# Designs tried in a protein design chat: VHH binders against F-box associated domain-containing protein sdz-33 (sdz-33). Part 20

Target 1, 300 residues: F-box associated domain-containing protein sdz-33 (sdz-33), of Caenorhabditis elegans (q9u232)
Amino acid sequence: MATVPFPILCLPDFVLQKSLKLMGVVEHLCLSILSKNIKQLIATLKGYPKCFSFKFVPFTSLTVVGERFKHFSFRFDIDESSQNANLRSYTDEGTYITLTVPGFTVKHWIEHVAYVLCRNNSIKLVLWEPNIDEVYEIVKDMRTVEVVIVSSEIQSCHLLKLFPSLRYLGVYKAPISAQILTYNLLHLEVKTKVTLNDILISNCSNFSISGNDVSDKELNFFMRSWIKGSNPRLTKFYIRNSLRVRDPYLETVLFQNIDYIETHKKIYWRTFEISRPDGTKADVMWDPLYNSYFNMTVQH
Below, E stands for the ipSAE of ESMFold2; O stands for the ipSAE of ESMFold2 at other seeds; V2 stands for 0.75 times the mean of E and O plus 0.25 times the DockQ between their complexes.

## First folded at step 9 (VHH; framework vhh_7ubx_2)

Design p4 (from p1 with T50V D60T; at its last look DockQ between E and O 0.66; V2 from the best seeds 0.00; counts 0 for: pae O 2.1 > 2)
Fold by ESMFold2, look of step 9:
Formats: structure tokens, C-alpha cells, sequence
Structure p4 (fold): chain B 300 residues (1-300), chain A 120 residues (1-120)
């Protein structure tokens, strides 16, 4: 089997040269640990598209989000006795590599990557079951704009107070609290059970719900409540339900006591428009056969 | 002028160990990053590892942790410790200096190399 070339070292002639301006994100990170001078050159390189943000899964991985949302993932390899961390990844050419800097911890890597690769210090946290105060200490100098709570309940005002720049919150496993529901988020994603009352009290602009079966009767009540003025900040509302064959009788329940204009009617998707008395309109797309989604977009 | 002389190669049995050395002169070794590259017959060059002046390293996983790069700045010498050698490690091994000028990175590995042959 042929070896996979490393682009810096695989050129012909035994005196190889390559411009930093023509190298990718992973190559820049690799070179940045070789000297303070190279680190500074990469950090100040003009015209090179640096990453827009990165995603941190505490003590597990770091993903750099670059131009056109290309993702470059790095895995931590932590020595428990010293707390030193190695960083592992694939290069653009498919070589699997390990980077080691004496004395580097996870925090040192976060700071290093942000310094050399990021145009801004926005971070997404994906929390499985970490100590949130320990995670805060690692990332407090970053702008935390998104948090996803995956496998444990870290739902409190404590989380919201620690991250004042938070705009996006996902809750995947734990029951969602009223404190989170009423918080003024740009985006809230839930993959856990929510009730109709939870939906009605929510104060986010974009609300995405999956892993719930919201009935046509409940959707009817929600839409009638919205027409009367509920959820005044809501711009986008999306529900993904379990697939099932829709009972034709249930279609009449969805529209009961709602004035609407049906704008498209096909077997697999239909759209309609509803309005508040003040003229505010919402576009609704729904799945008439399987009740698999409900999507409402408000025209502000 | 940069001078790099590799040594320590030879014939070994599978499972054996070798330590390659690279004697460096004509530049400030203690401030330079250094690398090992190998080239087997009929194959293209394969990068193995890089070490900074401060001891930071980058290594390929293709050697599965069997090779360790190190340096002795007092002796101006770069090392590659190889263990659990396999026939597939048979190659000519070169060291190189890593340097930069402006935005250009240069690798200088114009030494003679040292041959490692793993018989079986």
C-alpha cells in the first residue's frame, strides 16, 4: 500500500520550500508549535481565512469551524498523572498525527488554537456530564455563544449567569426547566419531552423540538394562541415528530377554527398562511401523510 | 553552510531496535526545528516526526508509536529511537532542518541518509 504524503515534506528535491499562505488550517496548527516566530507569523498572516469559531467538547475534542463551514476536528489525549494533553488529528492529505507540547493542558490548547487560527473567539460547548465550573475556568476568556446539554441536567440560572453572551441552547436528555424556556434566547433546541404549556410560555426567537409527538389538537391550540398574541418573540418554530400514517379525520382538527390561506397542496407537503389581527403573517409547512414535521415562520 | 550527517543505520532482525543520529553543523541547532523523513525503494518520501527547539513534537501514526524523536542541543545531535522494527521499516532515513524566511518554510535534508534494513 502506498504511503500518504505529508505536503510539507513530500516534495521532490531535498531542499523543500512552501509558502505559509498556500497551506491549510491543520498544517498551520502543526507548524505553529515549532517556534514562537512561526506561531506569530501564522497568527498575523493577512488574507488567510482563519476559523470563524470552534466547538469544544470538554476533555474530549476541539473542532475548528473554518471558511464555508469546513470542520477540522482534533481529539485530546490526556495524561492523567500530569494533566498534559496531546492533540491528535488528520491532515488535509489524510495523515494521522499527534502534536505534543511540553506542559500543555487542555486550556493551553484552547488558548493556542484560538490565538493562531480564530478570527474571533466564539465557542460552542457540548456538555456530556462535566463539572460546569471547571469548564468555565477553561473557556472564560472565550465568547461562549452556544451550549448543548447532552446527557445530564445542567439547567439552571447558574449556567445562564456564567455565559452572558449565550444565544443558542440545546437540551437533549434532561427535562427542560421554566427558567430556560422563558429566557430570551435567539435559538432553543430541545430533544426531550415538552408539553403544550412549555411551548406557550417559551420566549425564544427560534424554537426547534424533536423527539416529541405533538398532536394536531395541540398544534391547533398553539396556532390559535399565536393568532391571539402568544409567543410574541417567535420567528421560527419547528417540530419533528415520529413518523406515522396520518388519519384523514385528524386533518380537520388541525384547521379547526383557524382562518387560513392554503398556498400549496401536494401529497407529501402542504403550506398555508395564518395572520394575526394586526396583519402579522406566518407561513406554515406541514406533512399531511406522516405528521413528521410542522414548520412555522413568522414574517416580522 | 548547513551540514547534516545521518548515522546509526544497519542490518537488524525483525523486532530489533536501532537509534539513528543526525550530526548537525553550520547553523544554530538549539534554535531550529528538526525532522526525520524516510524513503523506501519504490515508494515516495514518508515524513516520520518533527521536533521543535523547545521539545514540542509532531509525529505520524504510521509507525504506531514505535519511533521516538529526540534531540541533544549540547551535542548538536538529533535522534530517532526505533523499536519493534519490521521489514516495512526498511528505508533510507534522512534528517532535515526546518527554517523560515518571510512566509516561506524551508526543509533542508541534503545529507547522505542512513540505511536501515530489517531482514526476514
Amino acid sequence: as target 1 above (300 residues)
Amino acid sequence: QVQLVESGGGLVQPGGSLRLSCAASGFTFSSSAMTWVRQAPGKGPEWIAVISSGGSTMRTDSTKGRFTISRDNAKNTLYLQMTSLKPEDTALYYCAKVEYSGYTITFDYRGPGTQVTVSS
Scores: ipSAE 0.485, ipTM 0.826, lowest interface PAE 2.0, mean pLDDT 79
Fold by ESMFold2 at other seeds, look of step 10:
Structure p4 (fold): chain B 300 residues (1-300), chain A 120 residues (1-120)
Amino acid sequence: as target 1 above (300 residues)
Amino acid sequence: QVQLVESGGGLVQPGGSLRLSCAASGFTFSSSAMTWVRQAPGKGPEWIAVISSGGSTMRTDSTKGRFTISRDNAKNTLYLQMTSLKPEDTALYYCAKVEYSGYTITFDYRGPGTQVTVSS
């Protein structure tokens, strides 16, 4: 048993009326495919919160972010021979619907959804293995602000030339390239192997690393390099090592030849303060039990 | 005045097929969006599918692709092709015209409906 996303219809021989201003994002999308006039009315509707951004997994799915952190997920059903695509969504009641527009491809859906629902055209991409030129043609009129990649082939492309608004980049599967490390990004997330040298040459502001075995000696070298002026754009540095047990001689290894102030000591974390000669300070959080977290936050 | 007449229902065995028809008059059918609705005994109305004048559609998951909405603008007729029918599909089926005026969406259905009964 299922219910439709539209208001409950009255019994036969009755009329049901409902204002577009009382409908949600899914209802607006459903109605927007019924006529050009309805599409235009919804696109110009003011005083109604629209989606702020969306996450696009090329040829797979689209997730839109609505008011009050509501998320609306859609999946593409693509006919391989024609490249025509249907769009499926879930309603608040758990029923899903399928939308079909003759001749619509994934590109048509992205353009349509952006036109009807989005307050700004910010988009996040998750790039498994698609042809990057094809993806660019789909999203080139949008502000691509976040990309997650899993392919070395994609890393060989100059992503900042294709997506000049890019601020967030994730590299999850393939070894990270030197080109990516030198990008001036707000946030870089890496779930593949990085070396100490990779960390030192990076130009991002927020650097998140997991699945690596960065030793206390390597972290010490990094901090000493930072004190001397390395990584000048870095504001947050977070590591989750795969090693779970830390060296019990913290004072002799991690902070060797570093002037620090311990600011907090608990069983599940310890915090410290280090400084550059110019007075710039950073907070360091270190997890002494079972999970090797290292977190450094630069104070402004 | 909108006129809608549903037909094609009947008694059918599970796994069977039916094609429902909705004959339309009193408006320009070829420029109107149309819908199928069903109402099972003791339950509220359920939208089955919607079709625009240009052939764009919305359908609910409850039919799992077993039902296909279509239209023949030359005959002013809306269709619902039903296959692999199940006992839970037993209901009175209605068609309706979808209208709008300003920011108000109107659903109007006034036909007698056509009964579909699926029993073993």
Scores: ipSAE 0.455, ipTM 0.806, lowest interface PAE 2.1, mean pLDDT 79
ESMFold2 (binder alone), look of step 9: mean pLDDT 80; pTM 0.783
ESMFold2 at other seeds, look of step 9: ipSAE 0.390; ipTM 0.780
ESMFold2, look of step 10: ipSAE 0.440; ipTM 0.804
ESMFold2 (binder alone), look of step 10: mean pLDDT 80; pTM 0.791

Design p5 (from p1 with S56T Y100W; at its last look DockQ between E and O 0.03; V2 from the best seeds 0.00; counts 0 for: pae E 15.8 > 2, placed apart)
Fold by ESMFold2, look of step 9:
Structure p5 (fold): chain B 300 residues (1-300), chain A 120 residues (1-120)
Amino acid sequence: as target 1 above (300 residues)
Amino acid sequence: QVQLVESGGGLVQPGGSLRLSCAASGFTFSSSAMTWVRQAPGKGPEWIATISSGGTTMRDDSTKGRFTISRDNAKNTLYLQMTSLKPEDTALYYCAKVEWSGYTITFDYRGPGTQVTVSS
């Protein structure tokens, strides 16, 4: 419910700087649209909220992620005919303010917010049936490190060419390609169909799969392949299958022809240890009751 | 209906001066904060200066004090005195009413603008 008072804008820079340090992020953003001097002063403030990254949901929202899990969420209100965009910000009182600058587009807002509030230009994209080329034109001056594809068909080669700094990729409803699977990602999250072969060729460090029914025999083959040296970069592997009826033969099928040590048995989950001939060990965790979870963590 | 009509632009050599005027009607001018904004070809809009209803001013430092905003409440007129003009000042100049709605601040510019061209 606050209006930026115009009298404060006429104070000398020294007094203005002291006054600005008493204000929050939303007030700073409001003031930053009034002059380049104010914009520059706010951008140089020591102790200003440090932003490590921000997340762009195309044509819908921008989130700036600060220290200690602080988030500053901004939503776009776009005039389709002009491509002008208003920026709405959520306040601590649970209301929104609307910022309007004549002629500002989504790209102008991303550049402005990054300049005023952020010390780096790393961005996360959440893509909801996007035109990826239009998104790229908006964010090309940012370093894109994470992309989540919710519901779209995107050519894998095109995506990887546009975002060479990519470390995290989520693919929820689109088919996954061998090029994505073999790419050296830090984290790959998949909620679309994958096969045993897809798992075996993967080159990511952390692989999370849900919405798939990978059988115990397929997991057995995967583990035996891992023992023989497959997936050499893998650190964490997680699968959530569909709900299962309890199988009393679990250890017999899952660990067939595998030397293992059961390391922990708790009410709802059990842990096992397997190892490669070179001594590399992996912890395997499984919960058979309500959801079938397979979790393997490699000790590197 | 808010009406804003800008005038006073033209072709000027570098170092020259111009005074822009903005005739306002359809609202209580003396109670409104007013702004000058410019837009060069192919560029986004650029804020120049704002003057409160009480005459307090704020200006963008990029003009380095070459531009002075003023108002005459008796004539419902906003002014921008421009001196030491540079080629980079070439733009369409708009006056605008500063508008508040809840937490929103906006520059409501609805006039045709006045062209300022600075060339050698």
Scores: ipSAE 0.000, ipTM 0.134, lowest interface PAE 15.8, mean pLDDT 74
Fold by ESMFold2 at other seeds, look of step 9:
Structure p5 (fold): chain B 300 residues (1-300), chain A 120 residues (1-120)
Amino acid sequence: as target 1 above (300 residues)
Amino acid sequence: QVQLVESGGGLVQPGGSLRLSCAASGFTFSSSAMTWVRQAPGKGPEWIATISSGGTTMRDDSTKGRFTISRDNAKNTLYLQMTSLKPEDTALYYCAKVEWSGYTITFDYRGPGTQVTVSS
């Protein structure tokens, strides 16, 4: 039975009462537009942690992530002439509700949702076709900590100037500048071409690369450079390579001139340990059968 | 004290239009949020739309925008404009007052309702 979450659908006789503390995120948002008093009550409600993260996909949608990582997605319905926006909420598998507040724009909705549903003002941006200056004007009063750039090119120094709290960056289709690579990000995810030199100059703590073919000789050079002290802030390095013909000599190429200890050996994954002279260790995990990934985790 | 009287229902052909009214008395209408619900024979109640005192609205999109809630605070009257009516819209339609106290919200649809029949 797919039940619409709004409480009046479960009317017993001719009167229904329901505690706001028993209602979910979508019900709270729906009720929050009914009066200033109920908006304030919902904003200060102690019934559950409201949201753990707040995600904006410009001019398309807004997602609130609540306890147990439940996602509540809202779609914008924008009047191009006035820039007024209605917000549509998914309430069951085939039904949306529409929320209309006279005069509300996308910016008003972001502020309203953050006020009534969110624990903090931190925001994640997922940019498909960004006019980055237009997006900035909407979210500038929020703390932008994460940006994912899916399908467009953005000027790197402009992005970093607009979002000084940025710690997570995903770049899927644009070339990556040295400014981005050397920036002290917590996490950098890349699905565009990177070179060995790009890897060596990077200053992020967690570096994820996919959609690239980094050779075993290049990985060997990277590991030898790491042993000598390169990438001092690196904690985790992950590469997903395209599948390729198995090289029966892969271990000898990958670990050439490297002292290592093999710690786990199975048909489809193996684990190794390498060390810096100062005693810092890293675990390397690799798929020898399909050669589809390389994972290095620094222990500290 | 609270009194809600629905009207404007009737028999209509598929594709037709109706405008339902709800005359309200015994409370301060202009300060209250109001809702429309319907109940088909043998089925549970179904929420349609809610409107705040200030004109903000929410609606069940299952009607695909065929139904529009509105209010006239000067006349103490709630409206439901229905268009492109279908046989599945056949039901008894009620208006309800929405109230809250502390952390409890109450929906009260104590009027007689108005019957809408869409015959194919």
Scores: ipSAE 0.203, ipTM 0.674, lowest interface PAE 4.6, mean pLDDT 79
ESMFold2 (binder alone), look of step 9: mean pLDDT 79; pTM 0.779

Design q5 (from q2 with T106R Y110T; at its last look DockQ between E and O 0.55; V2 from the best seeds 0.00; counts 0 for: pae E 10.3 > 2)
Fold by ESMFold2 at other seeds, look of step 9:
Structure q5 (fold): chain B 300 residues (1-300), chain A 124 residues (1-124)
Amino acid sequence: as target 1 above (300 residues)
Amino acid sequence: QVQLVESGGGLVQPGGSLRLSCAASGFTFSSYAMTWVRQAPGKGPEWIAIIYSGGDTYRDDSTKGRFTISRDNAKNTLYLQMTSLKPEDTALYYCAKVEYTVSGTRYTITFDYRGPGTQVTVSS
C-alpha cells in the first residue's frame, strides 16, 4: 500500500503547484479535502478548463464539462445498505481509479466536486427513474439550468417551481404537459409524441422535435398559422423526420396557400422565405433528397 | 505516532448542548484536515464534518446547523460544538486524522481513529 505524505500542504505555493501538475484529477479531489489553498492552485493549472459545468445522472454518474469536449467523467459505486458512494474514474485502457471517502454519499460528492471546481454552479440533470424530490435535495444548492426527462413521469408545476433558473428542457419518453409546452423556455427538445396542437400552443424560443414524423400537411398548417401570428416567441423551429422517399409533389403540399420566395436551390438543401403581414420574415430550410428535416428560423 | 484523545461527552437532556474536544499529538496538526465521526449502538460509523487545514469546513446535512466543527492549531485541539441535541445523537464520538492512501488503482481518503472516543448520551 502506498502512502501520500500529508505535510505537502506546508510547502510554499510554488513548490506545491509544481507537485500538483504531476497529479491527476483524482489526487486533486483527495488533496482538496485537506486544503482550500489546493482548490485555488487547481484553478491555475495548465490543461484544466477555466470554467466547468456539471452533468448529473442521479445515482449513476457525474461529468464535469469543460471547453472543447474536455471533461472529467465519474461513476458512482453505491453501497445500497449504507448509501456510501465511491467515485470512479476510468482510464482509456479500461482500468479505473476509485476515490473512497468514508461516509460520503452522492450528495457529498456533488457538493465536494462543486466546492473544488466551483467556477459556475450550473447543472444539467438527466432523469431516467429517480423521484424528483430526492434529486432536488441533492442539487438544491446548484443552479439547475437544463433538465432532460428520459423516461420518468414528473409533475410539470412541481418541476418548474423547483428549478426557477430552468432554460433548457428535454422530454424524451414521458407525456408532455400543456404547462411545459406553454412555458417560456429558451430551448425545448421533444422526442416523445406531440400533436400539431401541442406545437401550436408552444411558447419556447427554440423548439426541436424528433421521433414524431410531422407530415407535410401539418407543417403547411403550422406555417400558415405562424404567418397569421401563432408562436409569437418562436425564433428557431427544427424537426428531424425519419428518412422517406422523395415525393416530387412535396413543394405543392408543403407550401400550399403560402406566399414564399425560394432563396437558394442546392442539391443538398433548399431555402425559402415566408412573411407575416407585419413584415416579419422567416427562413425555411428543407432537405430535398430525403425530406429528413425541416428548419425554420425567424429573421430579426 | 499519532495520538488522539476525545473528551467532553456525557449525559444531556434533549435540547441541550455539549462541546467535544480532541487533543492531538504525534503529527503536525495544522497541516492536516480533521474530522468527527460518530457510531451509534449497533450501527456503522457516521461521518459528521471535516475541517480543512486552512479552516474551511464541510459537513453532513443530517446535523444541519446544530453542530459546528472548529480547531485551535496553537493548542493542537479539534472541537465539535453540539446544540439542540436529540436522542438520535446518542453515540460514541471519535475524532480522526484525514488520510490519503493509494493501494494499486484505489485512491482512498480514510479516517485514522486512534482514540477511545467520547460518549454522548441524550436521554429521552
Scores: ipSAE 0.011, ipTM 0.428, lowest interface PAE 9.4, mean pLDDT 76
Fold by ESMFold2, look of step 9:
Structure q5 (fold): chain B 300 residues (1-300), chain A 124 residues (1-124)
Amino acid sequence: as target 1 above (300 residues)
Amino acid sequence: QVQLVESGGGLVQPGGSLRLSCAASGFTFSSYAMTWVRQAPGKGPEWIAIIYSGGDTYRDDSTKGRFTISRDNAKNTLYLQMTSLKPEDTALYYCAKVEYTVSGTRYTITFDYRGPGTQVTVSS
């Protein structure tokens, strides 16, 4: 094998830094393998992320999200015989930029990206239909704090064992288990079917529900249970409704057998206050005109 | 002119240890990432580990932590410490300078091999 050196490595720092600003993330990752100086200069560039999102999809991908600029996304081209992987980024015109490092696997790329670009090794995972054990082997040295499950299947006990630092969980298609519902999450988002009993046993602080048909009678039962002390860790409960999914909530049904105060009344939302016997209050709000959401926020 | 000279190979019993060296000249050693690659008879080349100019490393999992790459920039020398050697480690070992090339939209890291390699033979 014979190749020629790339002359950019010999440039003065001010020219090199100017050249690096004209390059994409793929070039930055590639050149940082060659040079400590380039790695250091890349660290001074603005807009690079403080954390990653790693998406495990039919075509495994990596998304890098900055605080102030557009995300970068890559796909991996995996060679079956060696498990080596190339990074590929697509242009608007359907062409792509490919970065090749001999012997690099997906794991090597994730570690390298984290090493060069990430100042905090916390990650978000988006799981479409992957083998979760394979994903774990790739990311086990990183702190996983957020997982979104898009796939139709998941083993709840296995997930929670593998990711003990988990604070945020989204479940979009898989059936929800009691293990997930009772886990002490900061935020649980569900787009799959949940029952009233599932809501009552939940132990998360913030609970968001979409794609479900939760009636005003079910919300009444939930609120009466909350008044009696259910869901003691709950801070925020949010339901997003489709505009065409159900009839508007009725105030008389929603608050049946509940002492409440209406605190705000507008065309687009109404706000109420309910209380526990110990004086803990919650704000209840919904959009009666479009019935697009229901929100309960505990005043802690 | 880039020159890389590997040494330190030999015949070793299973479970033994070797330390390979790679003497580099003809380029600014401290500015480049370096790597070790091996090639067993009748097989294609296999990447072992890479060390960046700053000293950080990545290893292939196939050696299960038995091999350690290191460098001495003052001596322009790359090392591979090998322990718990197995018969499947028998190969010709090469060091390489890591290079970056651009062809159209393709950006490629390649390994520049210049030395004869050093033979490691693990025989029971």
Scores: ipSAE 0.000, ipTM 0.369, lowest interface PAE 10.3, mean pLDDT 75
ESMFold2 (binder alone), look of step 9: mean pLDDT 79; pTM 0.769

Design q6 (from q2 with V102R T106E Y110T; at its last look DockQ between E and O 0.55; V2 from the best seeds 0.00; counts 0 for: pae O 9.1 > 2)
Fold by ESMFold2 at other seeds, look of step 9:
Structure q6 (fold): chain B 300 residues (1-300), chain A 124 residues (1-124)
Amino acid sequence: as target 1 above (300 residues)
Amino acid sequence: QVQLVESGGGLVQPGGSLRLSCAASGFTFSSYAMTWVRQAPGKGPEWIAIIYSGGDTYRDDSTKGRFTISRDNAKNTLYLQMTSLKPEDTALYYCAKVEYTRSGTEYTITFDYRGPGTQVTVSS
């Protein structure tokens, strides 16, 4: 990496902009501390994301998932005597780059990263166990469109009040509440345990389940319930099961008491069509060898 | 030669207000971020706030809402407006030019405080 002398701030905007194009995100974060003009020039650069993901994992770590420079993550190391935090960024080669600003805490860094890198008012959050009110204070001027809750239980009504533009919600390890299940989300992703009843009461448009092994009988019941009118807002339902050895009678159990049309048959996947009495159709796709995936997509 | 001269300190009652000034010369003041740092007796330097050349600011949480950093580029002067002063704010206050250095993979912002500082004493 090249030496960057401080007088770079005195360069004409045209030359400065060209210099900034040769730099990475770490240099951009550092130089934008020094100059509003630098921040404005960085905002004109092609390739920065319109939406930037912040990951709040253990209280001493921030993982920021960006699109421009591949996966770009930041770690914090707190000076025990001063509470100052160094921002560390890892490269794909396993080397790290460290930014030090005297007096900056983790909160200052989060505010600065959001200030510099958020080109649009849209943001995604990944939450481990942070205080949700503290996270809100950092991001409240942004449009939060996606939240993933990894290991903490957050009061459902509080979350929905804080982030009214929320379209995507992921719940990985915490118990899922009926309030979340019945909320009108565009996408709900679940890796925590859910029951068949939880699936049936859900009101999201796209429902993705992994980390569960939903049985063929449960899928059959779900499809029969859908045919009778359950899950009226559902557009896409996706389940990733654990690897299962092929059952030669699987199709018989899965489609028992269901009228269907097979629409595509290949060695690696098969597709079927089922219908509601009102004419609404859904495509069902699954792999016949291992039954690892179940996908149902409502047509239009 | 970079020169920074702080002024405006003095003795103030708890809850009082004070405005510090920093006169800068020997460099293009308007091109650099500037900061205030304080040093209490027996302690190391403590960062207070930073102001960019364009006027945006960051502040330490411990002084949030009580201290305001500002600058006048026409006068080459940095200011710190302090309100609701507490005995804990007693310190020698320095202004500093913000520096950027890089050594290998280490990126460091440092504060170059060269002035004599100005003493602020908050006592009943």
Scores: ipSAE 0.011, ipTM 0.442, lowest interface PAE 9.1, mean pLDDT 75
Fold by ESMFold2, look of step 9:
Structure q6 (fold): chain B 300 residues (1-300), chain A 124 residues (1-124)
Amino acid sequence: as target 1 above (300 residues)
Amino acid sequence: QVQLVESGGGLVQPGGSLRLSCAASGFTFSSYAMTWVRQAPGKGPEWIAIIYSGGDTYRDDSTKGRFTISRDNAKNTLYLQMTSLKPEDTALYYCAKVEYTRSGTEYTITFDYRGPGTQVTVSS
């Protein structure tokens, strides 16, 4: 089967721009390899997200993340022998479009997508049982600001050295280490076992925990410690309880030996205020009916 | 009427340098991305690098900073600066015009209108 080259670059700019408006992002990525003029015309099109980061799932997919609900998702079709990769995207019509560039690997695609769609080169990595050194070699020319890792083992010292701009970390399987807990992260999300001591030593600003069995007594101890000055960088502490947690947190246990004010009371959500001696206040809330959520947010 | 003429090859010692040139005619050179491809003895074609009309580039990992693609649109000329040459760089080097093709839902970048190539041989 023969293919016929399409000489799109011979079109006048007006016609070319109209043609580009009828194409999707995959066609735009392909054509922007051919011409800076096409890249410039693509930049004038409405509807593209402002790219501030993208999510790379090693060897499977790439998602460009912009403002809420604006994103593009791509998958890789990799030839194992050469490591050359084709880029695929699904259309709104339920089919997919495949883009082939001779010699392009996943690394080339990451660089090209960032070049066309996102000028700051900040990335988010979602890693499932990775070879972290191989991933690093692919993304080292970019600024990694967020990592979500699903791994039975974390090389935490190595991870922090590889990604010095890291501010957001999600850990979904491996035991959490003191090195990670005490690291100065903006956001730490943990879906593995954490102890009360792990919570108390943490140095992140936003701490999210799910898949754990943190009792109202342990939360009481945490809040009393916070009132006394623990977790000085903490802005938000969030627990998502499992669907099987049926016993609600008891207000009398949760706030034992704590001065507090109830600020809001609904069937599905109650909120309270607690204070440090220096006047710093925090909002505490949870779901009293299903105990599905607990949150503490420090007021500015 | 597209013509591409490669030059600048030759015999070079390991660690040496060469600059390849590709003289282009028969099309609006400044409007097209260009590429270098090489073919080693007994091997299939191997892509080296692509350069946009505006000068931005993509490179194959195998040449990892040893090869630099560039262009002079005023002279309709494409260049490949090669440094730290190794015996495995021995090949026939071609330049090509980069084109876009479509077959159904498959969108392909192709390398068309390759010239006769220029031989690079790296040996002691």
Scores: ipSAE 0.013, ipTM 0.476, lowest interface PAE 8.4, mean pLDDT 77
ESMFold2 (binder alone), look of step 9: mean pLDDT 78; pTM 0.764

